VHH binders against Tyrosine-protein phosphatase non-receptor type 20 (PTPN20). Designs and how they scored, part 18

Target 1, 254 residues: Tyrosine-protein phosphatase non-receptor type 20 (PTPN20), of Homo sapiens (Human) (q4jdl3r159to412)
Amino acid sequence: IMQEFMALELKNLPGEFNSGNQPSNREKNRYRDILPYDSTRVPLGKSKDYINASYIRIVNCGEEYFYIATQGPLLSTIDDFWQMVLENNSNVIAMITREIEGGIIKCYHYWPISLKKPLELKHFRVFLENYQILQYFIIRMFQVVEKSTGTSHSVKQLQFTKWPDHGTPASADSFIKYIRYARKSHLTGPMVVHCSAGIGRTGVFLCVDVVFCAIVKNCSFNIMDIVAQMREQRSGMVQTKEQYHFCYDIVLEV
Below, E stands for the ipSAE of ESMFold2; O stands for the ipSAE of OpenDDE; V2 stands for 0.75 times the mean of E and O plus 0.25 times the DockQ between their complexes.

## First folded at step 10 (VHH; framework vhh_7nfr_2)

Design A1 (from r6 with G56D; at its last look DockQ between E and O 0.62; V2 from the best seeds 0.00; counts 0 for: pae E 3.2 > 2)
Fold by OpenDDE, look of step 10:
Structure A1 (fold): chain B 254 residues (1-254), chain A 128 residues (1-128)
Amino acid sequence: as target 1 above (254 residues)
Amino acid sequence: QVQLQESGGGLVQPGGSLRLSCAASGFTFSRYAMSWVRQAPGEGREWVSSISSSGDYTYYEDSVKGRFTIARDNVKNTLYLLMDSLKSDDTAVYYCAKEGSHLEYDSYSPLEGYFDYWGQGTQVTVSS
């Protein structure tokens, strides 16, 4: 497993990060060293505006799995985030981070703080219709209204809350349930998956999701191959050896 | 020039209350999340509380939840920390901190990397 991880590190292909490095886009990146490839970045609107997000396509057993991997939104990019979600017709958001970890804001709330008051954005209005706080993750149901058209979009957000700041979840079972619930909830568009940077925990989620789908379909899978595909489309996916090892461990629990 | 100036610290008995203020200038205050960080004697800096730019979202470390309230006035460019039910363990220098921009993901010093400006701090002493 460790040898595989090391091999993956050696295979890191240089990609172009021109869009993310543009002066006008720099403030839209949570981390200056985590950028999307130009070739896989998610363009916004007709003008192809910038957001730190990447399309991820994974092929396994003849089937393609489609995701958007992205950073946790900044205050200034919340509107862009919802634009991305709606433009891609995504009905599920998987959030694998807490708002604050280790005394650092890892993600800003991009949703309403109450059921009674919507989040007012420049182009969108987000309503919280319902939420459930479970032991290991939170389920939030949103109605997102595009102000210009009045079109409403139903979105489910699933936030995993028990991933430690360092390491991997103590309960593999809880994460398995989380991923399965997300997949079950998925109806349209690419599943939007984010953590803080959109590479570590996000990568683990994508990898394990594909593996679970393969198992259900009685298809073969190769974790190294899956991760390699991801890394070709977003640099640093499955960031650490521990995370990579966790991908193997969690599969054994299934 | 960015300036953060804390005030309101002092000596209080256990169970007492204090209100800290931080006057901010030199930047658009309403555009940035703000935080309180404290440093106890012989300890490192510890994050205490954060508030979003709009003030809609507040965050607290576990040890101060239910006792401390962070607030802000964006018209007055002032950050506040209301501290109730103070304990001896709350004794520290309290710093106002501005959220930084263009953070690096591989930061070995999360707090120092996260905040780009700090106040001089105000001393809070809780003692009988």
Scores: ipSAE 0.036, ipTM 0.507, lowest interface PAE 2.7, mean pLDDT 91
Fold by ESMFold2, look of step 10:
Structure A1 (fold): chain B 254 residues (1-254), chain A 128 residues (1-128)
Amino acid sequence: as target 1 above (254 residues)
Amino acid sequence: QVQLQESGGGLVQPGGSLRLSCAASGFTFSRYAMSWVRQAPGEGREWVSSISSSGDYTYYEDSVKGRFTIARDNVKNTLYLLMDSLKSDDTAVYYCAKEGSHLEYDSYSPLEGYFDYWGQGTQVTVSS
């Protein structure tokens, strides 16, 4: 397993980061070293404006699984994030981080604080309709209204709250249940998946989701191939050897 | 150019209260999250509390929840920490820290790279 991870780390992928490195866009990145490839970045609007987000398509057994992998939104990119969700018709957001971990804000609070008042953005109004707090994750139901058209879109956000500050979860079962719930909740568009940087925990989520779908369909899968596909579309997916090993550990639980 | 100046520390009995202030200048205060970080003698730095740039979101380390309140005044460019029910374990130098520009840090420098400016610190001592 470790030799596979080393091989993935040593592979030189041809790709460019020109959009993310433009001076006007550098403030839109949570981490200066984590950027989307130009070829797979998610464009905003007709002008193809910048957000730190990548389309990811994973093929296994003739099935295609479609995601957006993205960083945790910055305060200045909250409106862009919701625009991305709406323009791609996504109904599921998987958030695999707490807002603050170890004194570092990993993701700004991009949703309404309460059921009483919507989040008022430049182009959108986001209503929190319902939420449910479980031991390992929080379910939030949003109604998003575009101000100019009145068009309404339902979004379910699933926040996994028990990923440890270091390493991987001790309980693979809780993370499996979280991923299964996210997959069953999916109706439209790519699943939007983020952690802080959008490569580590996000990569694990994507890999395990594909593996679980393969197991359910009695199809074969290859974890190294799945991670290789991801890394061609967003640099550094599955960030550490511990995360890579965890993908294999989860197979034993399923 | 960036200046962070803490004040309000002192010697307090257990169960007492203190209010720390941090005067900020040389940057647009309202654009950045701010934090309090403390360091006891001979120990590493420990995060205490953070507040978002707007002031709408506050975060606390578990041991201070319910006892400490972080606040900011974006008109006066001042960060505050109200400390109630102080314990001997709260004895430390308390630093005001500014969230850095995203242009200045990467994924490998979490705490020291995340904050780009620190104050000189103010001593809080809780003893009988």
Scores: ipSAE 0.319, ipTM 0.678, lowest interface PAE 3.2, mean pLDDT 88
ESMFold2 (binder alone), look of step 10: mean pLDDT 80; pTM 0.808

Design B1 (at its last look DockQ between E and O 0.01; V2 from the best seeds 0.00; counts 0 for: pae E 3.5 > 2, placed apart)
Fold by OpenDDE, look of step 10:
Structure B1 (fold): chain B 254 residues (1-254), chain A 124 residues (1-124)
Amino acid sequence: as target 1 above (254 residues)
Amino acid sequence: QVQLQESGGGLVQPGGSLRLSCAASGFTFSSYYMSWVRQAPGEGREWVSSISSSGGSTYYADSVKGRFTIARDNVKNTLYLLMDSLKSDDTAVYYCAKEGSHLEGSYPGYFDYWGQGTQVTVSS
């Protein structure tokens, strides 16, 4: 397992980061060293505006799985984030981070803090219609209104809340259930998956989701191959050795 | 038909105690995890506590850990929640909930049935 991870680390990928490195886009990145490839970045609108997000397509056993991997929104990029979600007709957001971890903001609140007051953005109005705080994750149901058209979209957010600041979840079972619930909730568009940087915990989610789907379909899978595919489309996916190992551990629990 | 009926709610002062009960019928009670969920005014639902089918394992939200105790009597088909050291923030409608079947993998906090709820008000 560790050898596999090291092999992945040594693989030189040809991706370029020109868009993310443009001076006008630098402040839209949470981390300077975590950027989308130009070839797989998610363009916004007709002008193809920038957001730190990547399309991820994974092929396994003849089936293609489609995701958007992205960083946790900054205050200044919340509007862009919702634009991305709606333009791609995504009905599920998987959030695998807390807003604050270790005293550091890891993701800004891109949703209303109450049922009573919508989040007012420049181009969107986000209503929190309902939410449930569960043992391991939070379910939030949103109605997102485009101000220009008045069109409303239903979006479900699932926030996993039990990933520690360092390491991997103590309970693989809890994360398994989280991922399965997300897949079950998926209806349209690519799943939007984010953590803080959009590569570590996000990568684990994508990998494990594909594996679970493969198992259900009685298809073979290879974790190294899956992660390799991800890394070709977004640099650094499944960021740490521990996270990579965790992917294997989860499979053993299923 | 699955039926869950909560009772035992009421008005208590901060620091007080209450005991909630849930009478279950219409299913094999001893075969399922049971939970308590609460909903404060204007808020969503919050998982409070769960108990395994046999009662051997119990789980609590951080907000109630050390203060609440979940229990069950499988002979009486009854779920209990002992609430001690109650706080104003504990004010909510408390629901008894049946956890879903594990056949397809139960989700933590996935419930297929709820009771009508019982009001708990903590106020001085």
Scores: ipSAE 0.478, ipTM 0.792, lowest interface PAE 0.9, mean pLDDT 93
Fold by ESMFold2, look of step 10:
Structure B1 (fold): chain B 254 residues (1-254), chain A 124 residues (1-124)
Amino acid sequence: as target 1 above (254 residues)
Amino acid sequence: QVQLQESGGGLVQPGGSLRLSCAASGFTFSSYYMSWVRQAPGEGREWVSSISSSGGSTYYADSVKGRFTIARDNVKNTLYLLMDSLKSDDTAVYYCAKEGSHLEGSYPGYFDYWGQGTQVTVSS
């Protein structure tokens, strides 16, 4: 396992980060050095404006699994985030972080706080229609309305709340249930998955989701290959050796 | 300022032995995993070995397992690689590499600092 992870770390991947490194876009990045490749970044609108987000397509046994891996939104990028979700017709957001962990802000609260008051953004109005708090994750149902057209889109957000401040979950069971629920909830567009930086916990989620789909279809899979594919499309996916090992641990438990 | 300085390389005949050292400064050496990575002429980088912060766990690439031994001295802040039964395909520049800090999202890669390397050449 260690040799696989180190081989992934040392692979010399072609790719550029010009859009994310532009001075005008620096404030749109939560972390200075965690950027989308130019070739796979998610464009916003006709002008192909910048958001720290990457399209990820994972192929296994002839099946293609489509995701958007992104950072936890900043206050200044909340509008951009919802625009991305709407423009890509995504109906599921998987959030694998709490807003604050260990006293550090990991993600801004980008959704409406209560059923009473929608979130008012420049181009969108986001209504919280329903929520359910479970032992390991929170389910939130949103209706997103674009102000200029009046069109609306239903989005389900699934926030996993039990990832520890350090390392990986002690038990894989809760995370397995979370991923399966997210896959079951998926209807349209790429699944939008984020943590704080959009590479660590996000990478684990994508890898395990593909593996679960392969198991259901009685199809082979290779974790190293899945992670390699992700890293070609967003730099540093599955960020630590512990996260990489956890992908294997989850598979063995299933 | 983190500094890693390798030494102990040289020309060795096949079957010979060599000990590499890496002097570390500018950080709390005993808090981090340390690794050896090598690069042969015209090739990409290849991970060789890693050791846990305490020295309690060691890891080796299949190509060197059983022949190389990684060790550390947390009092002297020094990382070692004892290389036995050397082969011609062990010829490479050997780098000492430091595990990055454990701050989520603060650094994209696993290694944050590298030494300048020391040349190991195995030839008759």
Scores: ipSAE 0.387, ipTM 0.794, lowest interface PAE 3.5, mean pLDDT 90
ESMFold2 (binder alone), look of step 10: mean pLDDT 82; pTM 0.833

Design B2 (at its last look DockQ between E and O 0.28; V2 from the best seeds 0.00; counts 0 for: pae O 2.7 > 2)
Fold by OpenDDE, look of step 10:
Structure B2 (fold): chain B 254 residues (1-254), chain A 123 residues (1-123)
Amino acid sequence: as target 1 above (254 residues)
Amino acid sequence: QVQLQESGGGLVQPGGSLRLSCAASGFTFSSYAMSWVRQAPGEGREWVSYISSSGGSTYYADSVKGRFTIARDNVKNTLYLLMDSLKSDDTAVYYCAKEGSHTDSYPGYFDYWGQGTQVTVSS
């Protein structure tokens, strides 16, 4: 697995990161060295504004799976984040990080803190309709109103809460259930998937999701191939050897 | 701007030793793991060695275990590769590679590469 992982890493060279490296966009990146490719970045609005997010398309067994991989929002990018979600007609957000890990902010709250008060953004109003706290993940239902049009969008957020700061989840089964629930909840647009950087845990999610779909369809799959496809579209997907190994391990549990 | 500059390559006889250096700039060197990668003529790139940001953890390819030692000086922003008992099969261009964020425990994500230094092992 190590040899395979390293071989995979060496096959993928970074593309162009011009947009992410623009001085005006630097503050929109959570990590300086985690940037979207220009070719696959998600443009915002007619002006094609910048967000650290990438379109990810994975083909397996003749089926295409469509995702947005993105970093956890910064305070300054929350509005951009929701713009992205709505512009792409995404109804599911998979969050694979806690807000704070190891005393460090990994993701800013981009949702209301209560059912009573919406989150007021510049262009959007986010209502928390309901939420369920499960053992391994949280389900949040949102109504997101675009202020300019008054149009409301239903969005489901699924936050996995048991991925440790270092390593991989202790329970593969919990993560399996999480991924399956996300897939089951998916209705429209690309599934928006993020962790902190939008490459490690996010990559694992995408990989395993595709594999599970393949299994359900009785299709063959190749983890290395799937990850390779992701890395062509966002650098660093499935970031570490441990994460890569976890992809194999979790599949064996199915 | 991230810059990696390899040096120390050259021609050596089998059984000989070389010390490669990589001068790093444009980023907080001490915060990132580093790796060495090599490419032999007509072959693909091959991972050689990894070192964590603190230097506390190191990994080696099977082909170089026991012969190569990776080290770093975080004060000097320099990565090293000590190569002993060199073989003809070690002939390659050696590259310094910067690991990406949150890869301090394992090798895997390289976001920047040097220009490489040529190592030739021949009798």
Scores: ipSAE 0.037, ipTM 0.406, lowest interface PAE 2.7, mean pLDDT 92
Fold by ESMFold2, look of step 10:
Structure B2 (fold): chain B 254 residues (1-254), chain A 123 residues (1-123)
Amino acid sequence: as target 1 above (254 residues)
Amino acid sequence: QVQLQESGGGLVQPGGSLRLSCAASGFTFSSYAMSWVRQAPGEGREWVSYISSSGGSTYYADSVKGRFTIARDNVKNTLYLLMDSLKSDDTAVYYCAKEGSHTDSYPGYFDYWGQGTQVTVSS
């Protein structure tokens, strides 16, 4: 396992980060060195404006799994985030972080808190239609409406709340149930997945989701290949050797 | 400023031995895992060995297992690689690499590298 992870770390990938490195886009990045490749970044609108987000397509056994991997929204990028969700027709957001962990802001609160008052953004109105708090994740149902066009889309957000501040979960069971619920909830567009930076916990989620789908279809899979595909499309997916090992550990439980 | 300085490379015959050293400064050496990584001419980088921050866990690439030994001295802030039974395939520049301090802000696992030391094994 260690040798696989180190081989992934040492591979040179010939991608560019020109959009993310533009001075006008600096404030749109949560972490200055965690950027989407120009070739796979998610464009906003016809002008192809910038958001720190990457399309990820993973192929296994002739099946294609389509995701958007993105950072946790900043206060300044909340409008951009909802524009991305609407324009890609995504119906599932998987959030694998609490808003604050260890006293550090990991993700801004980008959704309405109550059923009575929508979140008013510059171009969008986001309504909370329903929510349910479970032991290890929170389900929120949203309607997102663009003010200028009236275009709307239903979105289910699934916030996993039991990832430890450091390392990986000691018990995989809660995270397995979370991923399976997210997959069963998927109907349209790429699944939008984020943590804080959009590469660590996000990478684990994508890898395990693909493996579980392969197992259900009685197809082969290769974790190293899945992670390699992700890293070609967003730099640094599955950040640590512990997260990489966890992908193996969690899969062996099925 | 983090600094890693490798030494101990040289020219040896097949079957010979070398001991590489990596002097570390500018960080708390005992808090971080360390690795040796090598690069042969015209080749990509290949991970060689890993040692945990305490020295309690070591790992080796299959290509060097049983021939190389990684060690560290947390008092002297020095990383070592003892290389026995050297083969022509071991010819490479050997780098000392430091485990990253903060993964949230950088996608790579290693955040600092030495300049490398040349090991040449002539057949």
Scores: ipSAE 0.481, ipTM 0.828, lowest interface PAE 2.6, mean pLDDT 91
ESMFold2 (binder alone), look of step 10: mean pLDDT 81; pTM 0.822

Design B3 (at its last look DockQ between E and O 0.84; V2 from the best seeds 0.00; counts 0 for: pae E 9.3 > 2, framework grips)
Fold by OpenDDE, look of step 10:
Structure B3 (fold): chain B 254 residues (1-254), chain A 124 residues (1-124)
Amino acid sequence: as target 1 above (254 residues)
Amino acid sequence: QVQLQESGGGLVQPGGSLRLSCAASGFTFSSYYMSWVRQAPGEGREWVSSISSSGSTIYYADSVKGRFTIARDNVKNTLYLLMDSLKSDDTAVYYCAKEGSYTEDSYPDYFDYWGQGTQVTVSS
């Protein structure tokens, strides 16, 4: 497993990060060293505006799985984030981080704090219709209204809350349930998956989701191949050796 | 048909105690995790506690840890929640919920069956 991980590091393809490195876009990145490839970045609107997000397509056993991997929104990029979600007709957001971890903001609240008051953005209004706090994750149901058109979009957010700041979840079963619930909830568009940087925990989610789908379909899978595909489209996917090992551990429990 | 029926709710003063019960029928009670979930006025649902099929594994939300005790009687097909040191913030409708099986054919919902709930009001 460790040898595989090391081999993956060596295969990192030099991609171009021109869009992410533009002076006007620098402030839109949470981390300076985590950028989308120009070839796979998610363009916003007709002007192809910038967001730190990548299209991820994974092929396994003849089936293609389609995702958006992205960083946790900054205060200044919340509107862009929802634009992305709506433009891609995504109905599920998987959030694998807390807002604050270790005293550091890892993701800004891009949703309403209460059921009573919507989040007012420049181009969107986000209503929290309902939420459920579970043992390992939170379910939030949103109605997102585009102000210019009045069009409403239903989005489900699933936030995993039990991934520690360092390491991997203590309970693999909890994360399994989370991923399965997300997949079952998915209806339209690419599933939007984010953590803080959009590469570590996000990568684990994508990998395990594909594996679970393969198992259900009685298809073969290769974790190294899956991760390699991801890294070709977003640098650093499955960021640490512990995370990579965790992918294997989860599979063994299924 | 699966049925869950809560009882034992009421009005109590802060610091008081209540014992909730949930009578289960229509399924093999002893084979499933059971949970308590509450919903305060104007809020969403909040998981409170879970207990394994055998009762050997128990979980509590941080907000109730040390104050609430979940238990089950598989012979009587009954789930219990003993609530001690009640606070105003504990005011909610309390629901008994059956956890779903997360097998390949599992329902998309975390809980597949709910009771009607019982009102717990903590007020001076």
Scores: ipSAE 0.846, ipTM 0.929, lowest interface PAE 0.4, mean pLDDT 94
Fold by ESMFold2, look of step 10:
Structure B3 (fold): chain B 254 residues (1-254), chain A 124 residues (1-124)
Amino acid sequence: as target 1 above (254 residues)
Amino acid sequence: QVQLQESGGGLVQPGGSLRLSCAASGFTFSSYYMSWVRQAPGEGREWVSSISSSGSTIYYADSVKGRFTIARDNVKNTLYLLMDSLKSDDTAVYYCAKEGSYTEDSYPDYFDYWGQGTQVTVSS
């Protein structure tokens, strides 16, 4: 397991970060050194504007799994985030962080807080239609309305709230249930997955989702190959050796 | 046919106590995690507490820790919630819920079966 992780760390990947490093875009990044590759970044609108987000396509057993891996939105990028979700027709957002952990802001509150007051964006309104606060995650149902046309789009946000401040969850069961619920909820577009930086917990989510889909279909899988594919499309996916080991641990428990 | 029936709700003064019960039938009660979930008027559903199939592992929401006690009786197929030091913020309909599975054959929701709920009202 450790030898695989070290081999992944030592692989030199030929990618460019020019868009994320442009002076006009540097304030749009939560972390200075965690950037999308130019070749796989998610463009916004006709102008191909910048958001710190990457398309991820993982192939296993002839099946393709399509995601957007992204950072937790900044206050200044909330509008861009919802534009990305709508333009890609995504109906599921998987959020693998609390807004504040250990007194540190990990992600801004980018959704409407109450059932009574919508979030007003430049071209959209986001309504919170319902929510359920569960033991390990919160389910939020949103209706996104484009102001100019009145067209509506439904989005389910799933916020995992029990990832520990340090390391990985001691119990895999809650995270497995969360991932499978997210997969069962998926209807349209790429699944949007984020944590704070969009590479660590997000990478674990994507890897485990693909593996469990393979198990259900009685297909083979290779965790090292899955992580290698992700890293070609967004730098540093599955950040730590502990997270990499957790991917194996979670599979063994099922 | 899975059935969950809550009882024991009512009107209570702040600082008072209530005991909620949930009678379960139509499934092997002792094989599943059971939970209490509440919903205040105009709000979403909020998880309150869970108890493992054996009763050995118990979880509480931060908002109720130290005030509420979850218990189960696997012989009588009954789930309990003992509520002490009640506050106005505890006013809600309280539901008994059975944990679901996130395999291909599971229901799409985290809890696959719910009771009809019992009203708890905390007012002066």
Scores: ipSAE 0.006, ipTM 0.441, lowest interface PAE 9.3, mean pLDDT 87
ESMFold2 (binder alone), look of step 10: mean pLDDT 80; pTM 0.807

